# VH-VL binders against Small ribosomal subunit protein uS3 (rps3), part 20

Target 1, 230 residues: Small ribosomal subunit protein uS3 (rps3), of Nanoarchaeum equitans (q74mz4)
Amino acid sequence: MASKVIRKFIQNAKLTVFSQEFIRLYLRGANVSKVIIRQTPIVNRVIIYSARPKMISEERKAHLAKLLELKFGLEKPVIEVLPIENPNLDAHVIAERLAMGIERNIRAYRRLAQRYLETIMNAGAIGAEIVIAGRLSGQRGKTWRFKAGNLRKTGTIGQFELDRAFNIAYLKPGVAGIHVTILKPDAEIPDIIEFKSPEEISIEEIEKIDKEIAEKMKKYLETYLLAKQM
Key: E = the ipSAE of ESMFold2; O = the ipSAE of OpenDDE; V2 = 0.75 times the mean of E and O plus 0.25 times the DockQ between their complexes.

## First folded at step 8 (VH-VL; framework fv_tezepelumab)

Design u6 (from s3 with heavy chain H59E L105F T106H; at its last look DockQ between E and O 0.67; V2 from the best seeds 0.00; counts 0 for: pae E 3.5 > 2)
Fold by OpenDDE, look of step 8:
Structure u6 (fold): chain C 230 residues (1-230), chain A 122 residues (1-122), chain B 108 residues (1-108)
Amino acid sequence: as target 1 above (230 residues)
Amino acid sequence: QMQLVESGGGVVQPGRSLRLSCAASGFTFSSYGMHWVRQAPGKGLEWVAVIWFDGENKEYADSVKGRFTITRDNSKNTLNLQMNSLRAEDTAVYYCARGPLYDVFHGYFDIWGQGTMVTVSS
Amino acid sequence: SYVLTQPPSVSVAPGQTARITCGGNNIGDEDVHWYQQKPGQAPVLVVYDDYDRPSWIPERFSGSNSGNTATLTISRGEAGDEADYYCQVWDSGSAHVVFGGGTKLTVL
């Protein structure tokens, strides 16, 4: 029974990922940011966040619903389209725009990358990176990297919630992969956890924030002090 | 107006050191890779060094590697070139030049300084 | 080391088209940039990324790059176009900037 549940979970997870990618592809040009699929016993809901919701007509929704049913077995999905607040800080939106821009003018890849990076930074990002890899010029695939601001990818600073997206530009000489990474201004930069010795931790201050954590810390401190006397 | 202004050139004896500086204005200096390019009298352009916008990554021409050090101070909009163990062949006009915006793997030079002359002569 | 080869000199009559070549192994796979340098002056970028032109550069200046040869084309050559021209690439293999030897353009 556990194996069936796990298999179903994996299948559902795979279906979710593939369906999301399918939706983005199908709605290319609509600047889809996020796709949420919520399956309930009563209704399957597909929530699409877009920077251009008007491009997703009722007809397109209806057609998409049918396709999702046929291709992914999503029974009678209800498609909802919602706007996004900051499209210029959305990695998926930027990646799609950049990909489409390069498709229109393959030689403008540098200029476009620079422009969009500037756009991201002007929107208040802490940092951003655009990586383009592919056959944009010549016979060999090349990689271009554009970076602005402070993008800390590695270090003791906790897992920054980086917004990451990948898109593909379809070009005559081949395809180019576009990676966009954005560190948003509201990204919870983990506070430099100054490891205070347990003895330096004011339990009273913790109690003001979270009583449960304070109780845990009290227990920890007791244990720590006992261990030290040993 | 976007501008680069080199300084620090002069006449020096072989084996001595010289420090060049380049002051940038009119653009967001911290967003651009910066280069030094030199030109010996009556000769062509020779790339010397590059420093990325973050100041962490540097590359040097083989002819100056181990002797020259490129640095930048983004807070002061300044590019520097420390030249040690100078040789007669280092005699040239030294230009600072701006690379592409945000580009870290490729480069052209869209803004140039007027250059500063370095003469190494015994 | 990656090497760019330019003719030492090119001559053109006024009003005619000048072509300056830059040869390199598979240079077509690289982005080529061109600089104009007049006597006593700093170089000026005239063409970048093979064919793009700064907005302040006249349309008479154009670039192409394919195979083993990049070309700077100057249409309707004027006396003011007399200068040294340099091609340049970023060699990804060595992470070095490489200049051509330069071409002296004379408008006779």
Scores: ipSAE 0.224, ipTM 0.684, lowest interface PAE 2.4, mean pLDDT 88
Fold by ESMFold2, look of step 8:
Structure u6 (fold): chain C 230 residues (1-230), chain A 122 residues (1-122), chain B 108 residues (1-108)
Amino acid sequence: as target 1 above (230 residues)
Amino acid sequence: QMQLVESGGGVVQPGRSLRLSCAASGFTFSSYGMHWVRQAPGKGLEWVAVIWFDGENKEYADSVKGRFTITRDNSKNTLNLQMNSLRAEDTAVYYCARGPLYDVFHGYFDIWGQGTMVTVSS
Amino acid sequence: SYVLTQPPSVSVAPGQTARITCGGNNIGDEDVHWYQQKPGQAPVLVVYDDYDRPSWIPERFSGSNSGNTATLTISRGEAGDEADYYCQVWDSGSAHVVFGGGTKLTVL
């Protein structure tokens, strides 16, 4: 009985993390940070924090809600979008901006990483790290590491928050993985389930999710256009 | 202005030790990886060692590994090279060089010191 | 381990274009950097990341890198360009910085 309850908790935690990463991928470009899934007796709420909340239109929210119900079994979700306090201290926002910046100019990867680290440190971080892995300048894959400040420096547990994110730059030679880690001072401890680590999500899983989204988006748009024509 | 100033060079007997120092000014020293590069008289440039900006990661050329130790003191904005078991082939001008901002072990050297001469001879 | 090969010398007539090569196995996979060194002086960075220039370096200096050869190009050569030129990479295989042997540029 105890084993069954533990397995169900683990399965629910995995589904929540996958749902959160799916939402970030679906809303790529809107600089999504935190995603909180909260259930009440009346409604299942999905709270999405974004640095560009107006980029998440009502049509996108409706389609996302349908996808969450069909793919993840989240019954009748209500999607709320809220702004972010500190976008320049948010690992998910930084990772997405860097990934998209590299896609626009592959030769700028070093300069962009350096500038984003400066931005993070100027915003008050204790330390930060950006790791880029892939083929950016040649035929062979390489790993570039950029660090600022002190990531090992910790105080009392309540004084520091470690924020980690992963994103992918889609390039013609292949993909480049981007890991962002930010150590920041004093933050309210959120009552949320921990995010799945980026290294636990394979590139193949992400590509599968992307293709499934594209297929469902095409089918949804075809159905919508036919209904609207009537 | 940004600058690097080496010191500690001199004439020393083979088998002895010498310690080089590099003083940095005009930039945030703790944000850069730092390197030593040497040049024997009439010869080309030879990379010697690197230390990452927090002092955790170091790398050495094979010719000096085990004999030289690179260190830094970010509170004093100084880079050091401890050279032990010196040989005649270590005779060179030693340059302190700044690597790219935040980057570990990669890249180019945009600021160089004037160099300090080390001569190893009987 | 990784070796960078440069010609020992290159000559250019004033106003003409000089090309200094840096050979290495699959050097096109590396970011190549170039330094100018005048007698008795420390090296000065003139090109980095294959073709970028520090803002104080004239447009006459440019770089390219593909296959097994990186090239530093100095257009409209001047007497002030006479120097030794070194190419440099960070070799991920050895985890070392590698310099070429140097090329003496003469303008005559």
Scores: ipSAE 0.335, ipTM 0.687, lowest interface PAE 3.5, mean pLDDT 82
ESMFold2 (binder alone), look of step 8: mean pLDDT 93; pTM 0.951

## First folded at step 10 (VH-VL; framework fv_tezepelumab)

Design v1 (from u4 with heavy chain F53Y E56S N57E, light chain V97Y; at its last look DockQ between E and O 0.35; V2 from the best seeds 0.00; counts 0 for: pae E 7.6 > 2)
Fold by OpenDDE, look of step 10:
Structure v1 (fold): chain C 230 residues (1-230), chain A 122 residues (1-122), chain B 108 residues (1-108)
Amino acid sequence: as target 1 above (230 residues)
Amino acid sequence: QMQLVESGGGVVQPGRSLRLSCAASGFTFSKYGMHWVRQAPGKGLEWVAVIWYDGSEKHYADSVKGRFTITRDNSKNTLNLQMNSLRAEDTAVYYCARGPLYDVLEGYFDIWGQGTMVTVSS
Amino acid sequence: SYVLTQPPSVSVAPGQTARITCGGNNIGDEDVHWYQQKPGQAPVLVVYDDYDRPSWIPERFSGSNSGNTATLTISRGEAGDEADYYCQVWDSGSAHYVFGGGTKLTVL
């Protein structure tokens, strides 16, 4: 019984993820940010957050509903489309825009990436990263990384606070993967690690935390000061 | 309208120090990595150093490592190059150049200053 | 260290197409940028990311990169195109920006 429930849960989870991806793909160009599927005994609701809600017509909704029923077994889904507040801080929106931009002009991949990075940062992001991987300028696939600000990728909190998205640009020579990571301004970031110069380090404070580290720091400071005098 | 203007060049003896400065205008200086590139008389271009948009990272050519220090003041839109222990082979026109936005290593130099001449001679 | 090899000089007749090559080991896997430098002037970026062009650079300037050779192509060569041209890449191995030796283009 537990196995059946687990299987069902896994299946439902998979279906949800696949459905979400399907919806994003189907509504490509509408800058879909988030898709929420709520299944109740009474009604199945699909809530789509979009930066371009006007691009999702009633006809498209109706057709999508049929497809979801057919492909994923979602019975008579009601599709709701809602706007998003900050498209420039949405990784999915940016990834899609970037992908589509590159599709229009493959040569502009760097400029576009930089522009969107700037857009994200100007929108108030703490940090952002855009990674493009694919065959854009050569015979072999390359990876380009564009980074701004401070991205804390480590730790449990960091993983939950980071907005991440993946999109694909379909190009003549092949495909390019686009990864967008955004640390939003309202993200609760645990302790900011500030690098202090050795001179700024309070050994007394370190001693309160770890005596061994304090001793090491003392030695380091001595060495540092000696080196500075040389 | 985007402009870089170098200053601080001159004639110095070997072993001496010189500080170059680059003033930026016409763009948001704090968003761009900045570079120094030099050109010896009658020779080609040689990259010297890069500093990140926020000053968080610096990289140097092997030929100048340990001797040159690149710094920037984003509040003043200035790039600097402290050159210590100068050698004859450091004689060159030194250009400041703008790199791509933010953190991009594999980039180009799209804006150049007019350059400032540094001559190291006994 | 990564080395970029350019011919010392290239000559072309007015109205003809000039091709300047930049050789490097697997340079096709790198983004190549090109600079024009006229006598007594600072370098000017003319091609970046192998084949992209700044908007203020004429369409006569184009770039390609494959295998071990990148090429700057200047169509309909003009006297004003006489300059030194440098290719440049980022070498991730050494963490250096690397320039070619430069090519003097003469339009005769």
Scores: ipSAE 0.175, ipTM 0.677, lowest interface PAE 2.0, mean pLDDT 89
Fold by ESMFold2, look of step 10:
Structure v1 (fold): chain C 230 residues (1-230), chain A 122 residues (1-122), chain B 108 residues (1-108)
Amino acid sequence: as target 1 above (230 residues)
Amino acid sequence: QMQLVESGGGVVQPGRSLRLSCAASGFTFSKYGMHWVRQAPGKGLEWVAVIWYDGSEKHYADSVKGRFTITRDNSKNTLNLQMNSLRAEDTAVYYCARGPLYDVLEGYFDIWGQGTMVTVSS
Amino acid sequence: SYVLTQPPSVSVAPGQTARITCGGNNIGDEDVHWYQQKPGQAPVLVVYDDYDRPSWIPERFSGSNSGNTATLTISRGEAGDEADYYCQVWDSGSAHYVFGGGTKLTVL
């Protein structure tokens, strides 16, 4: 009884997380922060927070809605795109910007990481960390760490928000993983569902939908596992 | 316009102490890791110590570990090097140098002071 | 500890290209930085991250790094380029910064 309910909840949660990560990958470049999926018997609402909401056209919303319905089982999804208050305090936004910047100039990784770290701290973060791992030069993978402020919590859980994100820079010698961690002084906690590690993402399920996205997700998982070891 | 100025050098006997200071101006000192680098007369450069931009981490060359202490005061834009138990081999020009923004344990030195001479001789 | 090896001296004719080497085990995997030091003066950064140049340094200064050798290249050598040149890396294993022994460039 109870175990059956728990298994169905876990299966639904896994599908929701896969849908959220698929949306982030599909909309790469639009600086997507968080994705909230609310499923009800009457309406399935997909709320996408972006630093560049105008980059998500009505045509792209319509295509994404079809993909979510046909491949992920979200019946008649209604997609809403909202702006985010402070993109410079958003780990997902910073990780994507840094990844895309490194793709344009692999040798600028240190300068870009330092610039974004300054941007985060100027926006009011208590602390921040950027970790870049992979083959940026030479034959072996290395890890570079860039830190500012204090990432240790100093108050009650309701006074501080720890924001974490991972992204991938696709480079000619391979890929580089980018982890961004930001400790914010925010007293309000958004309603989000985000608990799946990249290790749990099924590349085979994504391949049924889009081969290019599946290949990027495969590289994402491989890079994440390598960076975790280092 | 950006400037580092060292002071506190001089002639001392072996076993004595000296304190070096470095005054920074023209940039936001508290955002940069800071270093000491020394050069014995007629010799090459030798890194001595680094301190994190917020003072939270420090590292030392093996030749000075346990004898030298690097500190900073971000409210006064000042870097310091306390040198204890001085030896003849510590005789050198001591430079303060600025590391990369926020990255105190990696990188290069883009701004250098003029140096201050420390001579350890009986 | 990681060791960087430089030739003690290099000579170049005016207007010709000088190349100063910095040897190290797998130095191609490291970010290499170069400094110029004229007599009686503090060092000046001329190349960083193997290839990049501060905006105040002439484009005649360039760098490369591959295998076991990093190289500082100074094209169209001038008398004003006479100086000692040092390479530098950060050694993550020891958390130490390492300089090469220095190379005296002479423009004959």
Scores: ipSAE 0.068, ipTM 0.614, lowest interface PAE 7.6, mean pLDDT 82
ESMFold2 (binder alone), look of step 10: mean pLDDT 93; pTM 0.952

Design v2 (from u1 with heavy chain S31K F53Y; at its last look DockQ between E and O 0.42; V2 from the best seeds 0.49)
Fold by OpenDDE, look of step 10:
Structure v2 (fold): chain C 230 residues (1-230), chain A 122 residues (1-122), chain B 108 residues (1-108)
Amino acid sequence: as target 1 above (230 residues)
Amino acid sequence: QMQLVESGGGVVQPGRSLRLSCAASGFTFSKYGMHWVRQAPGKGLEWVAVIWYDGSEKYYADSVKGRFTITRDNSKNTLNLQMNSLRAEDTAVYYCARGPLYDVLHGYFDIWGQGTMVTVSS
Amino acid sequence: SYVLTQPPSVSVAPGQTARITCGGNNIGDEDVHWYQQKPGQAPVLVVYDDYDRPSWIPERFSGSNSGNTATLTISRGEAGDEADYYCQVWDSGSAHYVFGGGTKLTVL
């Protein structure tokens, strides 16, 4: 019995995830941020958060509802579309915009990535990352990584604090995967401890703090450099 | 308006150390990866090192690995190159150069300093 | 190590088109960048990402990259174009930025 319940739960979870992805795909271009599916004995509700809610017409809603029923067994779903507050800090929105931008101009992938990072950062993000993987130039698939701000995962900054999204650009030579990660401004970031190599340590700065430590560091550095030469 | 200015070059004996500095102005320094590129007299360009925008990653040419250290101070808009155990082969004009915005790899160098000459001779 | 091969020199008559090649194994799969360096000056980026051009670089400069050869094309060559030209890529295998040996362009 427990196994059956677990299976059902897993199936429902999978169904939810697949349904969400389906909705995003179906509503591509509408900059869907979040999809919430609430199933009650009375009514199934699908809440769609979008940066472009006007692109989701009543007709599209009705059609989507039918598809969800047919494909996922969601009985008579009621679709609600809500706006989002800050599209520029939404990883899904950015990923979709970037993907579509690259589709329009494959050669502009770098410039677009840069531009969207600027957009994210200007919106107040602590940090952001864009990773593009695919065949954008040449015959070989490559990965490009763009980073801005501070994305260091330290301490209490759990994975849940990061807004992550994946989208696909459909290109003539193939497909490109786009990963967007945003650390939003409301995230609590603990103090970042950076480990410096001995060569990076300013002895002068240490001397200002503690002369004894500075002397020890000098000796250590000499030993370190000697060892490195061996 | 965007400018890189190298300093710290000079004549040193083999085995000695030298520290180069690059002062950046006219752009948001902390958004860009920075590079050192060198050119021996009458020779071509050789990449030396790169440091990411936040200093989190560094890469070096094999020829300088273990001897050179690239650092940056974003609060001062400064790029540095600590050169230890200098060799005659390290004699070159050293340029600091800016990489693409937010791009950590696959990049080009769109802004160059005037360069500073380092001569290693006995 | 990844190696980029350039001809040591290229000559072109004024008003003619100069082509400088950069050879590399499957270089077509890499983003190629080009630099101009005049005597006593720092290098200047003239072409990036195979074919893109900085806004301050004349349209006479263009780039292409396919197979094992990248090409910098300078149309309507001028005396002012005399310089050394270097191609450059990122080699992910060795984690190196790699320059070609440079090509001296002479406008005769």
Scores: ipSAE 0.481, ipTM 0.759, lowest interface PAE 1.0, mean pLDDT 89
Fold by ESMFold2, look of step 11:
Structure v2 (fold): chain C 230 residues (1-230), chain A 122 residues (1-122), chain B 108 residues (1-108)
Amino acid sequence: as target 1 above (230 residues)
Amino acid sequence: QMQLVESGGGVVQPGRSLRLSCAASGFTFSKYGMHWVRQAPGKGLEWVAVIWYDGSEKYYADSVKGRFTITRDNSKNTLNLQMNSLRAEDTAVYYCARGPLYDVLHGYFDIWGQGTMVTVSS
Amino acid sequence: SYVLTQPPSVSVAPGQTARITCGGNNIGDEDVHWYQQKPGQAPVLVVYDDYDRPSWIPERFSGSNSGNTATLTISRGEAGDEADYYCQVWDSGSAHYVFGGGTKLTVL
């Protein structure tokens, strides 16, 4: 009985992570932080936290809702977009901003990583790390690692929150993966258990609905898998 | 004004030990990886060792590995190099050098001390 | 391990452009840094990440890196540029920092 419940929870967790990463990719540029999916008997609520909520138009919400219903079986989804408290302390926001900044000026990657690390630490982080991996100048893949403060857990687990995010800079010579890790105090216990990877994303199904997003998701998976082993 | 000042150089016999110190000022020492780089008389530059901003990782050139120990004290803004089992080929000017802000893997050296001379001879 | 080769000396007439090379196997895949060292003094960083300059270094100093050769270029050479110049990379395979042998620049 316990094993059946555990397997159902694991399957739902994988579906949730895949849905969350799909939403972030679909809404790229809107600085989406966390996505909460709450299923009730009446409606399925999708709560999207963003640093740029105005970029998520009603038309885009409607199209996203249709995609979630058709491909994820999320019956009658209601999409809500809310602002976030501190974008400078949010790993997903920082990773997207850094990725898009590098896309605008590849040569600025070191300066941008240093500046975002300073921004994170000034916002109250205990420690932070930015890893950039990939091809920035036509070179073979390389890794850059920037660290500040203390990322080592000390004290009790419930007193600190480890916020991790991954994003991709799409460049002419290739792509670069960006990992951002932020250690911050947080009294709130998360509703969702930590999700590890969306390894089973169906690119073909997404292509039937939105070819541009399918191409971006394919690059996401390829870069993620490469960066995971590095 | 950002400065690095080395001290502790001198003349010692082979097989003996010597401890170098580097005092940092004018910048937040604990945000930077720190290095020792040496230069034998009339020769080029040779990297010796690095220590990460928090002291958690250390790397050494093969020529000194097992004999030299790099350490730092972020509360006193000091970098140290303990040099044991000294050899004639360790004779050089030893420079203290600062790595890039927050960068723990790739390095250039943007601030250098004036160096301290170590002579190992009988 | 990884080896960087530099010519032992380069001469340039005043006002002319000097080019100092740093050879290495696939050095175009590395981030190359350059240092100037005047007699009796500590080295000074003049170019980093192939072609960036510290804000206090004149724009006459520039860099390039492709294939098996990185180049430090000093335009409008002057007597104050006379020094030894070193290239440097970080070698991830050995976790070592590697310098070239150095190039003496003479302005005559």
Scores: ipSAE 0.688, ipTM 0.875, lowest interface PAE 1.1, mean pLDDT 84
ESMFold2, look of step 10: ipSAE 0.670; ipTM 0.860
ESMFold2 (binder alone), look of step 10: mean pLDDT 93; pTM 0.954
ESMFold2 (binder alone), look of step 11: mean pLDDT 94; pTM 0.956
OpenDDE, look of step 11: ipSAE 0.350; ipTM 0.719

